# VH-VL binders against q80uz0r647to840, part 10

Target 1, 194 residues: q80uz0r647to840
Amino acid sequence: RALVIAQELLSSEKAYVQMLQHLSLDFHGAVLRALENVEQEGREPLAQEELRQGLRELPAICDLHQGILESLEQRLGDCGEGQPQVADIFLAREQEFEHHAAHILQFDRYLGLLAESCLLSPRLATTVREFEQSSQGGGQSMKHRMLRVVQRLFQYQVLLTDYLNNLCPDSAEYDNTQSALTLISKVTDRANES

## First folded at step 24 (VH-VL)

Design p5
Fold by OpenDDE, look of step 24:
Structure p5 (fold): chain C 194 residues (1-194), chain A 124 residues (1-124), chain B 107 residues (1-107)
Amino acid sequence: as target 1 above (194 residues)
Amino acid sequence: QVQLVQSGAEVKKPGASVKVSCKASGYTFTSYIMNWVRQAPGQGLEWMGWINTETGRPYYADDFKGRVTMTTDTSTSTAYMELRSLRSDDTAVYYCARETWIYDKGFYWYFDLWGQGTLVTVSS
Amino acid sequence: EIVMTQSPATLSVSPGERATLSCKASQSVDDYVVWYQQKPGQAPRLLIYGASTRATGIPARFSGSGSGTEFTLTISSLQSEDFAVYYCQQDDYSPWTFGQGTKLEIK
C-alpha cells in the first residue's frame, strides 16, 4: 500500500513538473521579453524590476521539483516490490523550499505588479492571455496556474500523510516521513499568514 | 465613438467559403484581443476563437480548426474571419467581440464590445 | 471543456418582481464567470464579470453572485427592458464556454 501511494506521488510529480516547466520556461520567458519592451519605453522600471525578481522564484521552484522527480524515479525504480524510501528526498531539499515560501508570501504582490505592467503594455496583457490559452497546463487562467504551485505543497501533505499511515511505525522511513511533513507544513503555514 | 462594424449578410452554398469583416473604430485596435462568436438561429453562443491583433496570431476552437482562418489588417483596424467548407449547420449570426481584462486579485477577461453581427446563411 | 448549464430554460416573471437565474459549471471555475444580456436582433451586452462585478453602465438592480460551480444572476425589480435572454460564460478554462441561455419573458 505504501508503494502504491509512492507511485501516485511519482505520477503526480511528473505531471506537476511538466506544468512547472511550461510556467518556468514559456510564461516566465514571455513575460520577461514583454517587459523588455516596456522598459525601452521608460515606464515604471522599479516596479518591473520587482516583478522580475519575484518571477525568478519560478525557475528555482521548477529546479527543485525536477530534482525531486529525478530522485523519486530513482528510488522507486530501484525498490521493486520492497519498501520505498522517499521521505529523505524532501528533507534533503529543505532550503530549496524557501523559494516556495517566497512564492506564497509574494503571490498577490506578483500578480498586482504584473497587472500594473499590463496596464502599461497591452502586449504584455496579450502575452498573459496567450499563455492562458495554451493547452499545456490545461488552458487555465494564469492565476490558477500560479496557485497550483502553492497547491502542490498541500498535495504533498495529503500524499505523505497517506504514505505515513501505511508505514511501519517502527521504521526509519516513518520517522523521516513525519519530518518531511513537518517541513512541508512550515512552508504551507506561510500561506495562512498571507 | 467606440464600435465594431461588421460586413453584411451572406448567402452561400454548401462547400463554399465566407469571409466576414469586422472594422474597429474609436479605440486602439492592437490593444485588444478580437474574438469571434457565432449563434445559430434560436440557439446559444459558441466561441470560435480569437486573434492577437498586434501579432496576428490566432487561436481556434477545436471544432473549427482546419476550417477557419482569422486575420487582421492593422492599417485599417479590421479583423477578418474566414470559414471554409460551409455546411447547413454553419448558418448563424457571426459576431466579432473585443476582449479586455480587469484585475481584482486576478485577471478577469470579458467581451465588452460587440459587432452588430453578420448573418451567414448556408443553403443549397 | 467546461459545461455551463443554465436554469431554467425559460423564466416568466412580472414587471417589478425579482428574477433569479442559475448557472452551474461542470467543475469549479472559481469566480471566473461573466454574464451577458441579449435582446432580440441585438448582440450580447456585458452585464457582470468576475461573477459579481457590474460592468460600467449596468443598473444596480442587476447583481451576480456565486463561486466554484454555482452562480446566480439576480434582477431585483424587473423593468420592461430586462426581458431578454441571459447567458453565463466561464473564463477560467479554454475554450471559453457559454451556458445555453435563460429566456426571461413577461408573465
Scores: ipSAE 0.844, ipTM 0.928, lowest interface PAE 0.6, mean pLDDT 93
Fold by ESMFold2, fold request of step 25:
Structure p5 (fold): chain C 194 residues (1-194), chain A 124 residues (1-124), chain B 107 residues (1-107)
Amino acid sequence: as target 1 above (194 residues)
Amino acid sequence: QVQLVQSGAEVKKPGASVKVSCKASGYTFTSYIMNWVRQAPGQGLEWMGWINTETGRPYYADDFKGRVTMTTDTSTSTAYMELRSLRSDDTAVYYCARETWIYDKGFYWYFDLWGQGTLVTVSS
Amino acid sequence: EIVMTQSPATLSVSPGERATLSCKASQSVDDYVVWYQQKPGQAPRLLIYGASTRATGIPARFSGSGSGTEFTLTISSLQSEDFAVYYCQQDDYSPWTFGQGTKLEIK
């Protein structure tokens, strides 16, 4: 049924938010602290500001998904309506999905800017390697970790397609779910172009 | 002259400890990561862990946690690896190795400079 | 942890011929593979990183390929100094494990 799939969407969203929180707290914070030390030494502040700006996409993506999770928890509470309504949760946040699009289009560039900053700051380079060692993230390469951020969008396509197939075609939720799938597909289509 | 020079060979009894030194020359010691790798006679390479040479923070392989201590002395550009409670199967050549990186659509890390090795023999 | 398995354990070839050494990862490591050469009584020497990029000063007869779980080191036109032990290492997942080595020997 549709409700079972909506519950799967909720539980997997909770896991994704936990992953984003750990990625944002560990990596983003560590890089920003290292950049503050370099700026205090007066080294190339404009290139590092571009990197800082780009790294803000991760906290913004985390904020987006925290909002999605909160809304899913509210809608799928222990009352058990006959038919769930969750598609508008995604539609209400259409503009915020631009942070995913920015990440997809720019993460190679921002990872390259990080590497340029690492050439100037051995401390930053070692910070990157310490993050790659981190057991909380599974001890993976930086590029692999950045790609995991977008993998959720493909999971949404699978889950929302299955959800759609279990809705009444004449319902508003069916139409809204089609619109949510279109929204997600536009973001993932940019990944296919990059 | 860019090099890593290690301390001389050691002969130890089971239960003792050994501390191997690795002195860096010709480059800025704190700008690179230092790894320790060992090789038992007739065997392959076994990664033991690495140390952040600037902060002194080590990261140990699971098989060595609790028995190994890695340290640095930045004033002498020297890394140290101490292995305690030695066993006969700790007989090996112990290497220090400098780790560096290059970026090509991702960070690629590798050991570009190795010490000459220190033979540690553990026998009754 | 990721197990890197090299084959064969020993490869016997004649000078001037081509050698192909294999390295298999227990799960995908993309192209995060490093190759080292170790001659008797010496420390290992870096040959290749990123599965296929030769380190500075490594002769063109050394080439690497592969992605995912299967990797090869190829030495074209073997020289006398190439008879050594070769190790692969992955650097995608900590701990950064080595293969057990392939001994390349004459004949």
Scores: ipSAE 0.647, ipTM 0.872, lowest interface PAE 1.2, mean pLDDT 87
Fold by ESMFold2, fold request of step 25:
Structure p5 (fold): chain C 194 residues (1-194), chain A 124 residues (1-124), chain B 107 residues (1-107)
Amino acid sequence: as target 1 above (194 residues)
Amino acid sequence: QVQLVQSGAEVKKPGASVKVSCKASGYTFTSYIMNWVRQAPGQGLEWMGWINTETGRPYYADDFKGRVTMTTDTSTSTAYMELRSLRSDDTAVYYCARETWIYDKGFYWYFDLWGQGTLVTVSS
Amino acid sequence: EIVMTQSPATLSVSPGERATLSCKASQSVDDYVVWYQQKPGQAPRLLIYGASTRATGIPARFSGSGSGTEFTLTISSLQSEDFAVYYCQQDDYSPWTFGQGTKLEIK
């Protein structure tokens, strides 16, 4: 039962990484190019720089999950009927989950900054629309794509809780899974403090 | 005096092509997206696709891929839609529509300006 | 693609009364719904975007509501110029599909 849940974690992680790759490579690059080519008199350059800085969270989140996916593929590809061991994959990356915390706290603000830049740059607005047309991300609105970045953490909570409930409480994997759940909850709780 | 003015009605035989023009005036053509929408007699609206007026890059609805070509001429502020291999069920009024947006906790897109429509009749 | 289903196909209502037009999406589109009005022989005109926000110049008797999969357009105190066909469109998932329309006619 634990192995089945670990396989669900793997398959859903693969889908999530594909979505992140489109968002962090295609859209992020297109926005940066549009911002670099826009020339503005009297515009506040700090607002554009804040948007550039916020957008860098997406590549970092993508890198985090590419590492998680690679580790899951390796662990579960050779697992057979043996005991799965996946919790430390998350624990080894605790610091990198801070990029998710930053995204949770700021993505509405960054969308608003993007919209303000689009008022000054019709080219950037069209870039946003072209991204929303893209089939690789499922053709969804920009807000929904940013929200899907966040919802993965809640999905981890569900999957890891179910996984935990199917492990022997005396096992090291049980303790590690409980620690991984605490790690994920700490990140999601950061948003609730605001 | 913001308007979209389309070319006149066309009568075509099956297998022919038609090219409909849509001339923008009163606004900066390359600052807005242009869509094409058709309406068969007595029926509803069907989205055909849109074009980035600055770059000329089009995006087609699946039902029209392979038969439609959308282009622009920025020097005349004119968008074009060409539909090839016409069939009798392509008889419709064809509209160009300008797309714009507003932000309110998300991007909302809508068509705020429409051409008068071009009737294309395909008969044999 | 997302199918937008409007009901009823035809709604007969007396002037001065209230009309309620429905639009259902085959999956959630949040509030990314646009309403257009089309009078005979004319191009469509924008009424409402974001499910509930009236476009500039649209009379207050037009109101929209809904989120997710269920949307309504309500016209209070119908005027003679309000008898037309009404279309919903979703703007959350490409392609940006239209409903088939509801004809509002004099009873």
Scores: ipSAE 0.664, ipTM 0.873, lowest interface PAE 1.1, mean pLDDT 87
Fold by ESMFold2, last read:
Structure p5 (fold): chain C 194 residues (1-194), chain A 124 residues (1-124), chain B 107 residues (1-107)
Amino acid sequence: as target 1 above (194 residues)
Amino acid sequence: QVQLVQSGAEVKKPGASVKVSCKASGYTFTSYIMNWVRQAPGQGLEWMGWINTETGRPYYADDFKGRVTMTTDTSTSTAYMELRSLRSDDTAVYYCARETWIYDKGFYWYFDLWGQGTLVTVSS
Amino acid sequence: EIVMTQSPATLSVSPGERATLSCKASQSVDDYVVWYQQKPGQAPRLLIYGASTRATGIPARFSGSGSGTEFTLTISSLQSEDFAVYYCQQDDYSPWTFGQGTKLEIK
């Protein structure tokens, strides 16, 4: 059942956007405040500037998925049966998935830069631990929180493959779903090559 | 000499409060997180919470919220844990523990320095 | 919260032998596991962090392994001072919970 799988895509997207909003508000803001304090104390290395710039990908990823969620809600909000049409939602946003590619390629480096900054600033290290403590159903080590950003793409591959297998092969939605899977796989393949 | 030295044993009645001190020496107090852990007689270790020693912001385990207050005095490099409305099952040894970290493809946190423990006995 | 379950509760072994202590998490904690030793009448002491890395000053006879939900502490060639209680703790999910302990005693 294609419609059931499309509804699972919608419900899991809601949960993912909620997680992204937490990262964009709590983590990003707390790190920026702590880095500002280090700069005020005259101990800023070039690495801290690079860290600040690299973390800007999180708000962009959040914006992408808010748009996907809105479109899924519009397409799947009706109670009627019928063939779902969701694959073009992903295809319309192909360029915006480059923010995921940037995150995949660089988040390990940015975590290392964060750790380097924490060696210079015990205040920043404590900020990291405070964020790890702060749990609204999503509390976990910093590395795992950053990895959750990319895990959604692998979930898309599973969901869209299952969805494809429940579509009529001669439908436009079948062709579009194959194209969406190709788009997602291109982004995840960059992670495998890194 | 890097150490944590806690206040002496206490005997309290049910309904009273106790405040245990933990004095740090040999290191920069505000550069490390301080945890409190207790151990009832014949029982294992129970994490109570931690405090940001620079800001004084505490984080409490759910079982202790509402009864515990953790504070610091940075001028004396001393952490405090106060437990109110004592019950007989609060009889335990209370430890302070310094927390630190290392990075190896992720942040790993652990308690590298412990106080000697403070026995609090609650009896009527 | 994550439950850390240690087994056995008590392990009786002779000096010079090998001891293997188990710790199981109620869900995956990756390798975010710490081991502590508590000798009679003393505060706990850090042994292992990151499931397998010995802390500074810990003898090579102590080794840790595991990831996910299953972890072990192995003590090779037990010495008389190694008879103590051992605790695992996870530090992946708050609150950072301890296991109930394994008492290692002389057979």
Scores: ipSAE 0.662, ipTM 0.877, lowest interface PAE 1.0, mean pLDDT 87

Design p6
Fold by OpenDDE, fold request of step 25:
Structure p6 (fold): chain C 194 residues (1-194), chain A 124 residues (1-124), chain B 107 residues (1-107)
Amino acid sequence: as target 1 above (194 residues)
Amino acid sequence: QVQLVQSGAEVKKPGASVKVSCKASGYTFTSYIMNWVRQAPGQGLEWMGWINTDTGRPYYADDFKGRVTMTTDTSTSTAYMELRSLRSDDTAVYYCARETWYYDEGFYWYFDLWGQGTLVTVSS
Amino acid sequence: EIVMTQSPATLSVSPGERATLSCKASQSIDDYVVWYQQKPGQAPRLLIYGASTRATGIPARFSGSGSGTEFTLTISSLQSEDFAVYYCQQDDYSPWTFGQGTKLEIK
C-alpha cells in the first residue's frame, strides 16, 4: 500500500514537473525577451529588474522538482516490490524549498509589475495571453497557474500523510516521513499567512 | 472613430470555402488581439480562435482546427478568417472581436470592440 | 471545457422592475466572467468584466456579482432599451466559452 502511494506521488510529480517546465522554459523565456525590448527604451528599469528577480523563482522551483522526480524514479525503480524510501528525497532539499516560500511571498508583487510592463508593451501583454492559451498547463489564466505552483505543496501534505499511515511506526522511513511533512508544513504555513 | 468593419454576406455551397475580412480603424491594429466568434441563427455565441496581430500567429479552437485559417495584413489593418469544407451547420453570423485586458490582482481579458458581423449561408 | 449555464432561458419583466440573470460554471473560475448584451440584428456589447467591473459607458443600473461557480447580472430598473439577449462568458480556461444566453423580454 505504501508502494502504491509512492507510485501516485511519482505519477503526480511527473505531471507537475511538466507544468513547471512549461512555465520555466516557455513563459519565463518569452517574458524576458519581451522585457528586453522595454528595457531598451529606458522605461522603469528598476521595476523591470525586480520583475526579473521575482520570475527567477520559477526556474529554481522547476529545478527543485526535476531533481525530486529523478530521485523518485530511481528509488522506486530500485525498490521493486519492497518498501520504498522516498522521504529523504524531500529532506535533502530543505533549503531549495525556500524558493517556494519566496514565490508565495512575492508573486502578487511580480504579477503587478508584469501588468505595469504590459501597459508599456502590448507585445508583452500578448505574450502573457499566448501562454495562458497554451494547452500545456490546462490553458488556464496566469493567476491560477501561479497558484497551482503552490498547491502542489498541499498535495504533498496529503500524499505523504497517506504514505505515513501505511508505514511501520518503528521504521526509519516513518520518522523521515514525519520530518518531511514538517518541512512541507513550514512552507505551506507561509502560504496561509499571506 | 474606433471600429471594426467586416465584409459582406456570403452564400456558399457545401464543401466550399469562405473568407471573411475585418478591417480595423481608429486604433493601433497590432496592439490588440483579434478574435473570431460565430453565432448560428437563433443560437448562442461560439468562440473560434484568435490571432496575434503583431506576429500573425493564430490559435484555433479544437472544433475548428484543420478547417479554419486566420491571417492578418498589418499594412491594411485587416484580419481574415477562412473557413473550409463548409457544412450547413456552418451557417452563422461571423464576428471579429478585439480583445483587451485589465489588471486587478490578475489578468482579465474581454472583447471590447466587435465588427458588425458577416452572415455566411451554406445551402445546397 | 468549462460549461456555462444561464438561467432562465427567457425572463419576462416589466419596465421599471428589477431583473436578475444567473450564470453557472461547471467548475470554479473565481471571478473570470464577462457579460455581454446583444440586441436583435446587432453585435454583442460588453457590459461587465471580471464578474463585477462595469465597462465604460455602461449605465449604473447594470451590475455583476458572484465568484466561483455562480454569477449574477442584475438590472436594477429596466429601461425599454434593456430588452435583449444577455450572454455570460468565462475567461479562465481556454477555450473560452459562452452561456447559451438569457432573453430578457417585456412582460
Scores: ipSAE 0.885, ipTM 0.957, lowest interface PAE 0.5, mean pLDDT 94
Fold by OpenDDE, last read:
Structure p6 (fold): chain C 194 residues (1-194), chain A 124 residues (1-124), chain B 107 residues (1-107)
Amino acid sequence: as target 1 above (194 residues)
Amino acid sequence: QVQLVQSGAEVKKPGASVKVSCKASGYTFTSYIMNWVRQAPGQGLEWMGWINTDTGRPYYADDFKGRVTMTTDTSTSTAYMELRSLRSDDTAVYYCARETWYYDEGFYWYFDLWGQGTLVTVSS
Amino acid sequence: EIVMTQSPATLSVSPGERATLSCKASQSIDDYVVWYQQKPGQAPRLLIYGASTRATGIPARFSGSGSGTEFTLTISSLQSEDFAVYYCQQDDYSPWTFGQGTKLEIK
């Protein structure tokens, strides 16, 4: 049933947003504070700025998915047991998914830059470790957490495909879901190429 | 030389507390994380937790939460581990271990420096 | 938590021979594995980190391999000083966990 799949989408989105919030608010904030100290020492300012720019993608991605979550909650709350309308939630945010594209293409670079900064600042290194060990993010390594950000898009492909298969082919939602899948695929293709 | 030197062996009664010290030398104490790992006689290694040597913030394994306290004294480059409400199964060699990292398309952490160990015997 | 399982529990090998020690993770941990050597009455010594990177001062006869759930420590030609207990440790998920160890003894 399409509604059941939509509910799974909502449930998994909640979990994903929680992860992103931890990454965006706690890690991002802590790292930026530590980087300020590194910059005050005049060490590799260009690399630090590039890192800061890369890290800005995390809050952007978080904002994107917070919006998706809010819309999903509203749509599924309003439809009751009827046909949900969720595909347009993704289509309306096509431009924002470019943050995912940027993350996919550059997260290795960002991690490398972070490592370089950690060499300059043991405090920053420890901050990274504190984040990795935290239960809020599953206690997993930074590399794998950043990969999970990307993996959510693949989950969208699976969920939306299942959703599509349970829609009436003559419905507007069917067409919109196909469009949404195309949108997600354009972003995930970059991941596959990297 | 770079080393960790731990306090001597302890014999305790059940219900008592023990505090083991680990003094670092030869490197910047606050630049490395300090871990505690124990090993019961004839058994494997068990991670207990770690402490941020710069801020003093500890992180404990769930099995030890409520009974363990990790602290540091930066002025003496010394880490401490206190274990309370001792039981017979707490009999073990307790190690402090310095944690560091390297990067290769990811952050990898490992214990590169170990103390000599402190035997804590809990017996009636 | 991640469970690390080492095999065999005891491995008997002759000096000069090749030794292969296995470590299995309960789930994929990529290459986040560390190997330690421990001799009787001594603290563990770091051998390999990142599954395959040999620590400074470790002889070339020691090598680590593997990814995902299966990992291997290999000693190409056993020396007398290599007989000890070896532990693997995962570094991907907190809490950090060790295998139960493999005792390498003289055949």
Scores: ipSAE 0.874, ipTM 0.956, lowest interface PAE 0.5, mean pLDDT 94
Fold by OpenDDE, fold request of step 25:
Structure p6 (fold): chain C 194 residues (1-194), chain A 124 residues (1-124), chain B 107 residues (1-107)
Amino acid sequence: as target 1 above (194 residues)
Amino acid sequence: QVQLVQSGAEVKKPGASVKVSCKASGYTFTSYIMNWVRQAPGQGLEWMGWINTDTGRPYYADDFKGRVTMTTDTSTSTAYMELRSLRSDDTAVYYCARETWYYDEGFYWYFDLWGQGTLVTVSS
Amino acid sequence: EIVMTQSPATLSVSPGERATLSCKASQSIDDYVVWYQQKPGQAPRLLIYGASTRATGIPARFSGSGSGTEFTLTISSLQSEDFAVYYCQQDDYSPWTFGQGTKLEIK
């Protein structure tokens, strides 16, 4: 049962990484290119810089989860039918999860800044719409796509809890999984506070 | 006056193509997305696609892919929609609609300006 | 795609009375709903966007509400010019989809 849950974790991580890659490469890239035109006009340079900084969390989060995915693939590939070791994958990346915290705290701000920039640049607004139109992201609105980034953490809570319930309580993996859940909860708590 | 003016009614045979024009005036044409929506007689509204009026890049609904072409002429502030391989069930009023947005903790888009519509009748 | 279902198909109401039109989404779309009015022989007219924001020039008697899967357009006191077909549209998922419409007719 624990192995089955770990496999579900892996499969869902693959899908999540694909989504993040789309956000990081297509949205982030497209917006930055469009912002270059706004900057050339000398309009609100400080606001533009703040927006660019806020958007940097997306590629950082993408990198984090690409690493998680790679580690999950390796661990599950090596264990065969035995007990997988997956909890430490999260624990080893505790600092990187701060990007999620930053995203949670800042995405309203940078979306607002993006909107302000769109008022100055209809081209930028259309760029946003083109991204929303894209099928790779399910053609969903920007707001909801940004929320999906955070929703994955709640999925971790569910999956890792189920994983925990199927581990031997005396095992190191059990303890590590509890620690991983604590780590994820610290980040998700910030979402609830916002 | 801000308005969209479409070309006149068309009567076509099955298998033919039709090209509807939509001329914009009173605003900056390339600053707004242009959509196409059709309505069969006595039926509801069906979104066909939209075009980036600045770059000319179109986005089509799946049901129309391969059969529809959307284009723009920025010099005349005119959008065009061509529908090919016409069938009887393509009989409808075709609308161009300007799309804009507002922000409230998210981007919301809506069609705030419509053309008067172009009736396309497909009959043997 | 998201399916938008409007009810009732036809609503008969007397002038001066309140009209309530329903729109349901096949899945949660938060508040990404737009309402349009269409009179015979005319193009649709924007009424409400973002589920509850009234468009410029739209009378105060028109209001939108709802979130998730259930949405409502309300006309507080019907005027003679309000008898028309009303459409809801979702703006959360491409392709953009419309409800089948509610015909508001005079009782």
Scores: ipSAE 0.886, ipTM 0.958, lowest interface PAE 0.5, mean pLDDT 94
Fold by ESMFold2, look of step 24:
Structure p6 (fold): chain C 194 residues (1-194), chain A 124 residues (1-124), chain B 107 residues (1-107)
Amino acid sequence: as target 1 above (194 residues)
Amino acid sequence: QVQLVQSGAEVKKPGASVKVSCKASGYTFTSYIMNWVRQAPGQGLEWMGWINTDTGRPYYADDFKGRVTMTTDTSTSTAYMELRSLRSDDTAVYYCARETWYYDEGFYWYFDLWGQGTLVTVSS
Amino acid sequence: EIVMTQSPATLSVSPGERATLSCKASQSIDDYVVWYQQKPGQAPRLLIYGASTRATGIPARFSGSGSGTEFTLTISSLQSEDFAVYYCQQDDYSPWTFGQGTKLEIK
């Protein structure tokens, strides 16, 4: 049953990466282009520069999860009938999970800065609504889309807990899965404080 | 005066098309989203889609894809909705509605200005 | 698509009394709810957005509340001009669906 749960982790990671690509390639690019148009007409406000800097966390989170997805594909493609080994994929990327922590702490601020920029640019406001209409990754309000970036970590806690419960307790994969859960929990604790 | 004024009532036969106009006055047309909503006699509101008035890019409800075209003319501050291949159950009042937003820990969107409505009757 | 279910279908209330109109979402939508009033032969009018914020020019007797899946429009001291159909709409998940309406009859 461990293999089934690991394959669910893989399939859900594919869906998550697709959603992140929409955020980090399509929406993020459209927002940056709209901010550059404001710069062409004059000096940018400090709020627009802070927004530009803050939005760069989204591509970094996308890169993290593309790496996780690639590693999951390799491990589960090689796993014939044996016990899967996937927990170290998360442990190897501990530092990169700081981009999630930064997002958790700051996404409400970034949404507020986006709203301020929308007051200056009706085109940017309409870009927000077009993104909310899009069915790519699910059509939803901008706040909830930003929150979905974080919600994956809670899904990891559920999936890795189920995975752990189906591993041999004296295996290395059991110990590594406990360590991965600890890593993820440190990051999600920021969500409980925000 | 901030208002939306729609074209007059239309009577059509099944299979024909209708094009309803919605002229905006008193505000910057391209700064707001325009929606189309219809209401069959004695029935509730049915969202048909919306258009980005700055770029002209439309978004259609699934029930109307393939039959509806939404356009704008920014030089006259006018939005248009054309419904093709009309059926008798397309008999309704058609509204244009301006959409705007407010921010309070999230973006909230709502229709703050409505046209007077255009009755389209489809009968054999 | 999120289904918005309004109840009751028809509510008869005397002027000066309180009316309570319910709107339920098929899944959690936080407070992304809009209320509209439509009088006979007229276009809808915005009443409330964000579940509880009154639009400009809306009398204080109109109030909204709720979060998650259950939402309420309350009219605390009914006036004869409040005879209308009331619609809720959600704006959290596309498409931005309307409820079927509650007809408020003043008697």
Scores: ipSAE 0.691, ipTM 0.873, lowest interface PAE 1.0, mean pLDDT 88

